# Ledger of designs, part 10: VH-VL binders against Protein RESPONSE TO ABA AND SALT 1 (RAS1)

Target 1, 230 residues: Protein RESPONSE TO ABA AND SALT 1 (RAS1), of Arabidopsis thaliana (Mouse-ear cress) (o04515)
Amino acid sequence: MPNTSSSQSFTIFVDGWLIRHRYFVEQLMCASSLDETNRISLEEQQSLVAQFLSHCLQYYQEKFASVSLAGDNVFTFFCPPWFNSYAKLILWVGDFKPSLVFKLTEVSVADLTRHQKDRISSLKSETRRKEREVMRDFALVQQSVADPPVMLAARRVGAVGMVDGEETDLEEAMEVLKAGMAAAMNNADQLRCSTVGKVVEILTPPQAIKVLRTIGQLHLRLRDRDQERA

## First folded at step 1 (VH-VL)

Design z02 (framework fv_fezakinumab)
Fold by ESMFold2-Fast, scan of step 1:
Structure z02 (fold): chain C 230 residues (1-230), chain A 122 residues (1-122), chain B 111 residues (1-111)
Amino acid sequence: as target 1 above (230 residues)
Amino acid sequence: QVQLVQSGAEVKKPGASVKVSCKASGYTFTGYYMHWVRQAPGQGLEWVGWINPDSGGTFYAQKFRGRVTMTRDTSISTAYMELSRLRSDDTAVYYCARDLEYSSGWYEFDYWGRGTLVTVSS
Amino acid sequence: QAVLTQPPSVSGAPGQRVTISCTGSSSNIGAGYDVHWYQQLPGTAPKLLIYGNTNRPSGVPDRFSGSKSGTSASLAITGLQAEDEADYYCQSYDSSLSAWVFGGGTQLTVL
């Protein structure tokens, strides 16, 4: 939920969220490794899937609340201190690229039906189109701030003082850029959530658990710095 | 059904300010950028700027910077465009127009208000 | 003056094909920005006719089509009808101006 009475700063929130996230990933790993004699019920599998999706949605809702309701730290989200060096190689608009979910699905699930493969193929094409739309929108906003305030700033790097009106132009360009970055991140996060949710809708509960386990492990890899010191 | 209802015609003297409103209904107001476009009598279309109703972020065409301010009130789903230091050549019909979807990436204006005539004369 | 160049007028008879050109430069259409088309009937607000170079909104008949090549775009109207008589505007984004730009408009007369 973006509006909670006990909300902390996003950095503090993430620390607590990661502890709960590790717990969910452990439960998904356990559930995905059980044989038929020890398999949890279908109802329990569906509950675990729903709980994990809710847990992931809370991350993006808190991120949205941090930017929109607690002031703009949008630059922090494009250069996130909670992401490790590995994450920097696969980030797209501050987090994982939505179409990566399809590669994770292929790696995690070997028993997809023809109907599921067809639905996933269609969803993949739509997701890739939406990814291009997010980047196009951001590129248009970024270009719209290039002249004249940004060029003026570059021209005055070594100059003394500011001419009347220059600060106003720079502030306007920065506000447009911040708004564009925030919109791009929100659109990207909505696409991340909707893509995962739609993939889960196509899959059976046991298949969904395997995919969510892999996604959860990826989230830990992106946000966990413990292994960088090893 | 999507509707954009604009305020009535205004007559202003040079140097005055005018504030035009655009009330949205039939869709999620904060989900779409709102653009302002003007058209002088017998002339073509000229883009003025946009506002993101969700964030309140704005961007204005260079020609209007320092004279135009765009705002919105999400409680009544209404966008505003205020133009100051009016000149006779600001006489035009001012349209609000919805961007198809701010997440679509096409940046085209799918629904338009009926326009507000602003006449600037001595 | 308009940044995108359109002919001021075109004309055709019912049932014929007409084409309206929209010529830009390297900073707009030539830079890869999409072209959109609007129809404006006398005394009314513009209406979206074509978006993203080639796409039609729901309710726009397939006799309207758009294309783009290099620094130019075209709107084609086949099976011309009396109700098509209107002003047509192209639109794109211009990176050098940091602005959405429109063509000067083309008045279509159905003879």
Scores: ipSAE 0.000, ipTM 0.397, lowest interface PAE 20.0, mean pLDDT 80

Design z03 (framework fv_fezakinumab)
Fold by ESMFold2-Fast, scan of step 1:
Structure z03 (fold): chain C 230 residues (1-230), chain A 123 residues (1-123), chain B 111 residues (1-111)
Amino acid sequence: as target 1 above (230 residues)
Amino acid sequence: QVQLVQSGAEVKKPGASVKVSCKASGYTFTAYYMHWVRQAPGQGLEWVGWINPNSGDTFYAQKFRGRVTMTRDTSISTAYMELSRLRSDDTAVYYCARGPLDYGDYVEAFDIWGRGTLVTVSS
Amino acid sequence: QAVLTQPPSVSGAPGQRVTISCTGSSSNIGADYDVHWYQQLPGTAPKLLIYDNNNRPSGVPDRFSGSKSGTSASLAITGLQAEDEADYYCQSYDSSLSGSVFGGGTQLTVL
């Protein structure tokens, strides 16, 4: 009972996080309205943006801690059961692909200045290069998993009562593999947070609110719709 | 050590189908896309499509939709490209090439290529 | 359908520099998609020469370099050698076609 796996602890955390997330999405929807009665000050818009970014950062901080302590459950974060079937079609290293943020920005904001477009273009190129770096690291980890000696050894250790010096060597190899998987996930999550933050820095507060609303709504859709069937 | 080995040359009549194979070795077959690119005699390179060997998902260039089918067999690390209703202008060397996994962006380079399979379509 | 534009041929003497251009549009290179370059020796498969605009795979000499600006990219070859005589192709992604696109190819002749 006192021992909860890192993935179970994270799932429990997310249940509470989603309640706050729905609150922030509603606030962003209200703030993005052009209705005169719902217009808030620029300072209030900046505060809402900062609060929502902090809320999102808390999710990835908790995920980082959980992934770092995941051990054998680290693979669960790469194929997470908490995402619905539609989400699984667009997952990249267990979560959204950072460059998706640029598509969401495009569909959410129509009034970008030339200066903002240039900065976004530059950031998109850098983000795409960093995505490829993460994938190169991940491919190396996948090659290690597919290495015949490691796979054969892992199958043999799974046999009940198999104990000798080989078990210790396999445990060492598996710890290196799990560490590599955790590092890849954490690097991907760091890129996700960095990309969203840098896009928000380029945008005005009203534009940022529209983008964050779209991101927040998508996140709810990917977790809620058909989750029981996923 | 990393290599892609393709099946031998094929001669087909117009209206027939051809199935080209590409066997991967020296890397994790399911960790990379397999792309298909063709080159008509004396002409340039033309992208046909890709298959994700892990999921079995495929995506084809508009020109080939309805005539091309890509499949794979993970037990033997082999990808296949079948082109149906062959025309004389389908005469080309067909290459398989490895690309990094990417969902919705095909900007990555093809770092390993098969030696090509010549498909000749003539009456 | 959409093919990137390359000059059909280029020539140079041993030891000289040549540049091969690759011109795209707003749906490919102009949309910040990266450009890759391939070398094809007669009777062989293409070989990756440059990836992500200006990176070299292991084993490619530093006399090969790439650049990208606006809707165009270029491949520069310095210190030309007889063994560089080949066809060169650029490649990018086109968002309107949702697929990879290639240039028409450039035949390099070393005089």
Scores: ipSAE 0.006, ipTM 0.445, lowest interface PAE 9.3, mean pLDDT 82

Design z04 (framework fv_fezakinumab)
Fold by ESMFold2-Fast, scan of step 1:
Order: sequence, then C-alpha cells, then structure tokens
Structure z04 (fold): chain C 230 residues (1-230), chain A 119 residues (1-119), chain B 111 residues (1-111)
Amino acid sequence: as target 1 above (230 residues)
Amino acid sequence: QVQLVQSGAEVKKPGASVKVSCKASGYTFSGYYMHWVRQAPGQGLEWVGWINPNSGATFYAQKFRGRVTMTRDTSISTAYMELSRLRSDDTAVYYCARVDSEYYGMDVWGRGTLVTVSS
Amino acid sequence: QAVLTQPPSVSGAPGQRVTISCTGSSSNIGAGYDVHWYQQLPGTAPKLLIYGNSNRPSGVPDRFSGSKSGTSASLAITGLQAEDEADYYCQSYDNSLSGWVFGGGTQLTVL
C-alpha cells in the first residue's frame, strides 16, 4: 500500500503558484494606477481579470486534487501550515469566508451603480445562505466522529489495545470522516471561487481589477511570515 | 546551475532597432517572470519592464512604451527585448533578471548586453 | 533622476560598520512595498543582497542586514571587508508610476 504526502506535494505546488501570484498582484496594481491616457485596452483588462481568476481557481483545483488521490492529509487543510499564525485565527473551513469578498468590493470600489449594488445585495444574501449550508454539512461531519462505534474504539486504544473488529471500525470511520471533510472543504472552496467570479461579472473591468488587487494583496498578507516575527 | 545567458554586444545607428536575447537554463522557464533593467555608462539602474514567460503578458515602464517589445520562445527557454527608434541616450548595458522564489526580488541576472548607439 | 534617494557615497575602514539609507515617499516604501538591495561589483551584473526588506539569499553573510521604517529603508554592513567595495542599489515598487524604481546607488569605499 502506497503511503503518500499530498499536503507536501501541495506545498511544493504553492511555492511556484505564489511567485506567479505576486506578479499578478503587481500587474493588477499597475493596471489600477494608470491614468486615462495610459490605460491598458479593454481587451487587455478583461484578459488580466480572466487570467487572475484562472490563477486563483488553479490553487483550489490543485488543493482538491491533492486530497482526492488518497483522502490523506485533508485535516492539514483546515489549519494549513503555509498560513501565518494570525491568518489561522480568521480561517473559515480552511480559508477566507466567501462573504468577505463583499467587504473587499465595498472598500475597493467607490463608483458602484444602483443596478450593481442591487445585484451585489442579492448575491450577498445567496452567498450567506450557502455559507450556512456549508457549516451545517460540516457540523454533521464533526458529529459523525462522536458516533458510538468510533468513540468506543477510540476509548479502548489507550486502555488495552484493539479488540477484534474495533480497529476495522475505527479505520472505516476515519475514511468516512476524511471523505466528509474533503467534501465540506471542496464545497467551501467552490463557494469562494463562485462568489469572486460572480462579483467580477457584476463589475466593469476597471472595478474588477481594483477588487482583485485587494483580494490578491490580502492573500499575500495572510502568507506573510513577517507577521509572525514582528 | 540556474543561469541566464545574454546575446553579445551590439553597435547601432540612431533610428535603428536592437533585439537582445536572454536564454534561461537550470529552472522552469515558465515559472518565473523575467525583468529587463538597463544601466547607462557611469549611471544607475533603470527598470524597463517585465514579461510573464508562461502567458506572454508584458508590462513596460512608461518611458519605453511605444519603443520596447518583450517576447519569449518557450521551446528554447529564451526571452527577448527589442528597442526601436534608438537614440544616443539609449547607450547602456541591458540586463535580464529573474524573480526570487520566496519574495519578489531579482535573484538571478544575466551578464548584460552592451548596446552602443552612435553615428 | 532616481525616484529613491541614496547617499552617493559612503566609506569605512576594515572591521567597521556602515549604513546606507534609501529614502522614498508615500507612493512606494511609504505605501508598504518591500525594499530589495543589490550589490554591484565593478564590471559585473548586480547581485541580490537583501530581499523583502530584511531577508538574505543563500550565500550572503549575516553581516549584511536590511530594515524598513515609514518611507525609508536602510542597509547595514558590519565587519567591513575589502571585497565589500561596490555600488549598492535599493529597489521598490511605486504605485504612482506603476513600475519598479531604483535608488541612485551608493558607492562604498573601504579605506
């Protein structure tokens, strides 16, 4: 039986992803700082937005792929070592809470139309409903650990070792838990990606660039090790 | 191991164009952005622009927009910088440089290509 | 002219400490952008000496250190050696120019 280290493979992926991420953030900052006469074309703005969204989606796709190969190390993603200590305090199912995107939009864009505000308000309500669904499903996964067969097997491990059948029960329960945690994480990540994508669809390209710049900068701050050393 | 090898010195007349190459080896070419920086004789460093070798996306310093074009060929891990409508004050050593893997810094530099613009 | 201000020259004797300043504004260092430092020996390409304000690449001795405060950054060199004689450049990002900016450079002379 192969023994894998999916979270280690993912951290290797993230090293290269972060280099590209920093440069995308710089591109977004450059694009948002240009005056009207030096503004990049609409096509270039749309391309940059699409590329950055694809870049962010790749992170979550690789995260899911690393877990799905064996179900191993899904627990690591609920308290990831690649986030600084302060960032870990604000995690929601292993990463940012989707509704945070609306606050970032508000602080980044001052010129939203009434139509855009109405669409954002509707999306915000839907996102909060979906956040509650993710949390409800996650709570059910957490409760499954307290099921009597699991608790009985766990209690006996330290006392006298496993009785015939108990080790199998614990192993089966652990696989069910891993699958449930992976599903909850994937649902949360899908909501993160869809919320950002839907907000971008509501915004003009210049507005989208400002929001994505803020999101990208926040992501870098959450991974900034200087926060831990200060 | 990790290395950037640039093309040789060029002598051009005012109004001509020059194309400098930068061949990367020892790392994944598409994984890192490439910057171009120049240095006129006896002067300091001046940033020209960058290219993303993966996508081909570029961004240039305002001073060079309309005169500089950056491209790459992923099949030979080579980046190019072409500067047109050359003037005598474009005489400089032109460097290519790669970003650092942990933070954004130019961690690997080419040896430089001297471009002399004279009549 | 250079966007970031450095003294044109500094000097020190072997074994001494020198500090090179890099002064920016609210659009670059003051906006929170990282400062990187490069060493350029005569006739060579620049070499990354300090990245992300205070980090050293592999192979750079600990007698080189960087710091950042407000709109300024500093490079400190302790235990000066003859081979430290070089030009030193700071670099940051400027959001008003939408680009990377360098200091004018500081020539270090080891007496």
Scores: ipSAE 0.000, ipTM 0.429, lowest interface PAE 15.8, mean pLDDT 81

Design z05 (framework fv_fezakinumab)
Fold by ESMFold2-Fast, scan of step 1:
Structure z05 (fold): chain C 230 residues (1-230), chain A 122 residues (1-122), chain B 111 residues (1-111)
Amino acid sequence: as target 1 above (230 residues)
Amino acid sequence: QVQLVQSGAEVKKPGASVKVSCKASGYTFTDYFMHWVRQAPGQGLEWVGWINPKSGGTFYAQKFRGRVTMTRDTSISTAYMELSRLRSDDTAVYYCAREEWELLPGDYFDYWGRGTLVTVSS
Amino acid sequence: QAVLTQPPSVSGAPGQRVTISCTGSSSNIGAGYDVHWYQQLPGTAPKLLIYANSNRPSGVPDRFSGSKSGTSASLAITGLQAEDEADYYCQSYDSSLTGYVFGGGTQLTVL
């Protein structure tokens, strides 16, 4: 699975994306440390937030494009070799669980208003509901493995090799399964992006910068080999 | 007001297929799962499966796999259940019922259609 | 055969208390899944009576109550009335079947 051409292409993309990502994280760290007298303008804060969100969206768009070109690579994205051992413990459908964003928000921002807390609570409930929907769709994919055509094809291959016609039936069944997994992953990634975006809409620009800094730092830590021993 | 309006009674021969409809109104159709539950005359309730109207994803009880197909049309807020290779013991009232999925997987059915009687006889 | 076990019938006189049991196993009620109850009047569709073990929908009288313990649940009806004569079904989820399960139903007769 690591030698597939679309997986290799995505890995090359990510190398360049990580250089830009480190740049954005540094800018977010700098901006989050400024006091009110040295704060960049509201327009500049909004621009930085928008640019970082666009940068994160690009990652998932490229991932989707990679999966769409070669469906067999979808299995690799559920347990990617480019994530360290710590990341593997917290993966949910191949990446971070969307509701983790709310914990990161609480840790990063101490000055939330009552109105913001109420809006975040409502969004958290909606996000957990959507996570459940993604998991039910994934259960459907798991269920498809138990369906007679797939199980019969698998059992016959183990006997004495495939008879005429069975190889095509097995390949067709596997393509349906891969499509289901790709759809579940895409739905999860869309929920990740929409959850971050909606949280940002609730927050003031200085608060959003703090949350995005924490999210950006988490992405770097999940790929850092030094975290494997933690 | 939430309403689930089902298609009229059907009479089919063994081996035929039947397609039952359930038209939803009074809520956002794509925000709730739609379940199908049947009840043979004088018998209890039996779960058939669900469809997620937002994604089109489906999940069927083991007993019905290979014979049931659930679909939906979001443009008219209607869910469908098609049961093929009908047997006499498929004679039952078929209900559609909606589920809000925020709780554990075993959530409840808060609104039910009035049912569609499907009679399978030679 | 139903996955959850209910008595097939129960009877009482007006004003009395009746209890309907629903017995499951370790893969459903015993696994922590909620129990819900439905009332089915003759010739009508089932109607939600109790959800999430003990909660009542708007319009359901407080004479109806639910409880859950271990692998079993119970529906209690106090101050029994003639209009309570109906079939009652419990429902939960089963992890072994990966599906929704019903009790066999209990016919309540008000004598």
Scores: ipSAE 0.000, ipTM 0.416, lowest interface PAE 18.6, mean pLDDT 82

Design z06 (framework fv_fezakinumab)
Fold by ESMFold2-Fast, scan of step 1:
Structure z06 (fold): chain C 230 residues (1-230), chain A 125 residues (1-125), chain B 111 residues (1-111)
Amino acid sequence: as target 1 above (230 residues)
Amino acid sequence: QVQLVQSGAEVKKPGASVKVSCKASGYIFTGYYMHWVRQAPGQGLEWVGWINPNTGGTFYAQKFRGRVTMTRDTSISTAYMELSRLRSDDTAVYYCARDTYYDILTGYSDAFDIWGRGTLVTVSS
Amino acid sequence: QAVLTQPPSVSGAPGQRVTISCTGSSSNIGTGYDVHWYQQLPGTAPKLLIYGNSNRPSGVPDRFSGSKSGTSASLAITGLQAEDEADYYCQSYDSSLSGVVFGGGTQLTVL
């Protein structure tokens, strides 16, 4: 019955998720090798892709639940302690930037058709537009703090002789801020999931396995504290 | 027929407020963000802010924060921009404009495909 | 001063090619944000001419084209006509301002 913070509960979940994640990354690496020697069926590749996407979706579903119940701990998700120091410098709304997926696709797959390249180009433009929308939503949160009434209320909390209602106004402003931050994070995570899923839909199963392997390896490296000075 | 119809010209004294309306027709009003852009006589375009007609959420350019309020009435597909504490340098044509992108989840784009004809607001005494 | 820099004026003769530049920085065009272009005829509202760097809306002639490279974008008008005499504005998004930004505008004169 001890209450743990939402961020602490999520950290505990991630520890178990990472064990399964390492398993999937190994399977994706093995599948790539087997495909080069024609020892894996298309059906087996499709199954592995679907399983790995479900594994990734579980992470963001659990994060959504934790963020939605975060309250005062929502700030932790924007600068999360479960990422190494290098990762923290390149985060976008607390996790990877969705358009990074396109760069990972470029470095992982050499045999994209013209049709696939056209579809990826269109998706990239759409993803960048949606990234801008997420940042605009976050800017609304920042504007709430910067508003003169909110800033005046915040300054007055520290002053002797608060006027009736000023404490309530500040509490309401802080609630709006926390709700806005949670919404921004959840919208960012939805875009992360949809971008990966849509890229996979464009790719053949062998190509998808190569991209997902690269994405999986990146997840491990960003959470590896041994990489802190790299 | 997609169109945005704006309210008529206004003449205001310094310190007053003005409220401009923009009535949308020919499309799903709640499916597209609405932006407000102004243009002072002989000058360029200046972005004021946007409203999401679905949620009522708004965002304003730094220059106008504390003086501008954007609202909408979904029952009559109309967006409003109210600018308070008017100064002579607020004299401009104020345009409403629709984002190009329709997405049920986001509704976001940054290109403006349909524009109102503009409302001239003159601030003088 | 406008966030995006355009030449205040350009001119050309009928049938010629004219190019209008739009220069940004790392916080807008350089970040990868799209550039859109508007044509404003005297006494009228702006009209969308190019969106998403190079796409034309239905009804815009292929004489109008857009391009983007690094921190800059360009609008090219070929086969210049008298009816093209107008003000042209570029638009993008700026991450440091968290908002829509416009260029200062370019008056095109057809000689």
Scores: ipSAE 0.000, ipTM 0.419, lowest interface PAE 17.6, mean pLDDT 81

Design z07 (framework fv_fezakinumab)
Fold by ESMFold2-Fast, scan of step 1:
Structure z07 (fold): chain C 230 residues (1-230), chain A 124 residues (1-124), chain B 111 residues (1-111)
Amino acid sequence: as target 1 above (230 residues)
Amino acid sequence: QVQLVQSGAEVKKPGASVKVSCKASGYTFTGHYMHWVRQAPGQGLEWVGWINPNSGGTFYAQKFRGRVTMTRDTSISTAYMELSRLRSDDTAVYYCAREIDYDSSGYFHPFDYWGRGTLVTVSS
Amino acid sequence: QAVLTQPPSVSGAPGQRVTISCTGSSSNIGAGYDVHWYQQLPGTAPKLLIYGNINRPSGVPDRFSGSKSGTSASLAITGLQAEDEADYYCQSYDSSLNAYVFGGGTQLTVL
């Protein structure tokens, strides 16, 4: 099989990204377990938070570049081989559901102020509304596959005596579908990044470190292929 | 305090266009999809389409594509529906209605507040 | 033409129970799309009565309830009152049409 595709390059990127990810998770675990006497400075806490957020953003930027700039098969990213089989059952548009972040925040932080709780509640409502917008737009893309003209074109592929123009019609329909799926995925990824970022903005640095540690640990578990080999 | 206030009744000739307005108040206008639904005299409800006031994105029922245009003005929290090339069977009360989100596995949600309706009569 | 099928009329006496059916297909209710119900009093705009198959908005009496099974949904009204006399519409989404769809409406008469 040719191994010079951008999709293969993204797979190689993910392997390196996971090594760096384990490093960051370890740093977050260390920082979150320190008592008051051994706490790292506020500046160091803010730096670690910013670096980890940049690390997570890099993943989605590389995914976007692979699909939109390099022409990689967007269908692969809706059923990614870098996730274990169990993780694939709980994915939402190819990755974690943004509102999961709020459950992880509740589990990770016990000392939220009323002001923080109010801001998180408002953000949660906004995030759920945006999730529904993404799903509605994606549903329209999925339903276009059931459109009779598209289904007729698809059924004629490979048929002996295909009419002139049918292959071109199918190719055009496929490009429209790929573009729509790429847009839906990009919108979902932007919501994932903005939701995590907005939660971090509401939290103090020590609280943010605890939440990001939990998020990072979950990502490792969802991407742990060894679970399938046990 | 949620209110949707629609423009007044219109009488049009066949072939003309009509533009109905819907002014929203009492909530964040850009936070909710706005739908248009019509009802011919003595008949049932028929969905026309929706607009997302935040993005300006629109979607229209197949029957109305090419004849309907939905727009909004966020500075005055007003949505518009323009229907062109009017026929006598376009005579109906046209409603604007706000879509409300709820915690659900589904993503096509109900309409919780409706305008009082705008009667559009198409006659010679 | 209506995509969802409702009986055109239903009647009952005060205090009785009535049920209004809403029959869809595999492209709407059968595809898992939620069913919502609206009440329309004469000369007024529709009012949301039931959403998400079973939920009541604030201010709707518990005499109104919704259910869904397979390709169909039902609205049940218990303890009928004269004020319940209205048109009732079911609503869902249809994947084949890519559209919100309504039932043809059911006129409830309380005699």
Scores: ipSAE 0.000, ipTM 0.501, lowest interface PAE 12.8, mean pLDDT 84

Design z08 (framework fv_fezakinumab)
Fold by ESMFold2-Fast, scan of step 1:
Structure z08 (fold): chain C 230 residues (1-230), chain A 123 residues (1-123), chain B 111 residues (1-111)
Amino acid sequence: as target 1 above (230 residues)
Amino acid sequence: QVQLVQSGAEVKKPGASVKVSCKASGYTFTSYYMHWVRQAPGQGLEWVGWISPNSGGTFYAQKFRGRVTMTRDTSISTAYMELSRLRSDDTAVYYCATDFGEMATIEGYFDYWGRGTLVTVSS
Amino acid sequence: QAVLTQPPSVSGAPGQRVTISCTGSSSNIGAGFDVHWYQQLPGTAPKLLIYGNTNRPSGVPDRFSGSKSGTSASLAITGLQAEDEADYYCQSYDTSLSGSVFGGGTQLTVL
């Protein structure tokens, strides 16, 4: 089945992706701890940055492919079971809130120039505006659940005396909701990826490595089930 | 060197189906999305959809849903786009293009393009 | 109809500056998604000219520059040359369509 095949492919992908993710985080940690004299070349730093960004983008592309092929698993991605309960306090539309990247940049880099700070401030306000637009679109999706036709269909599911056509009406309403949720999730993921990429454009390669190390470490911690005791 | 080699021109009658291929070389086929973009004679570019060569997952522009199917064969690094129930307004050059999404800008731009496959639909 | 609006044609003489606009809406450029630009010579596939609003791929001369403000983007070509005569397309992402969208294209004529 398309749904089963899509879910299996994504699960297989994620297993390999996490192994590569841990590898990249270790490389970023190593690169960020080297002093000026022992620093890897500028070209090697840029290559590592580019590889890690590509690695992160690939995750969201495969997630979207899984959702768009199947349609049925979009609900799972809005409340992902692979994140611990405390991590959910900082989740926004199923993953990290894009503007969190700016806090991670502040924590990771002490030597930002005035020019970089000004560019980051501008990007931050633009990112927050885009976050509001994603939330507005999601609110419209949520409102569609409260519409009389959808609510009527939901209330009659499994009820004795269901009439011909009620199942089709419910199926149509559900497809509209799934499409809206998938669009909201995809728009959120595009914003996550573009925000990280744009911050990297503002930073020097050594600064970018420090920020990406922090982001990579956070991704691992958010997916660690043992952190429920924190 | 990165290359995308597409199949040759096709002439079809209305109602028929066409299947265009795109063979990739010079990079890791399963690591990057393959997009399909078409261009009617004398007209602009129109995005059709994408396929993940890794998962086989696809996403199609609304205009083509129900008529387009994208597939791939990882053993020969080849992607396919099949368009069914052809109409005369499907006459276009169909391009495959890859999105490397590397470094600074990761919002879906097309780094490398195939040379295009002309599909002519006429009675 | 194309989702992004471009003028159908622009013209200039060698050495001059031309600007090609790309106008979107709140669901695409206005949502803050980046704009990319492609050059298409007659009979050839499009070639990436500008990505991420302002970045040039290796091999693209600095005569080509991109900018973005609000719901619009612009491609500027300075020191116009005969070989710049081509069709130019902008591209962005649209939240309502959940996909890539293109402008209608602009024919640049070098007089």
Scores: ipSAE 0.006, ipTM 0.467, lowest interface PAE 13.2, mean pLDDT 81

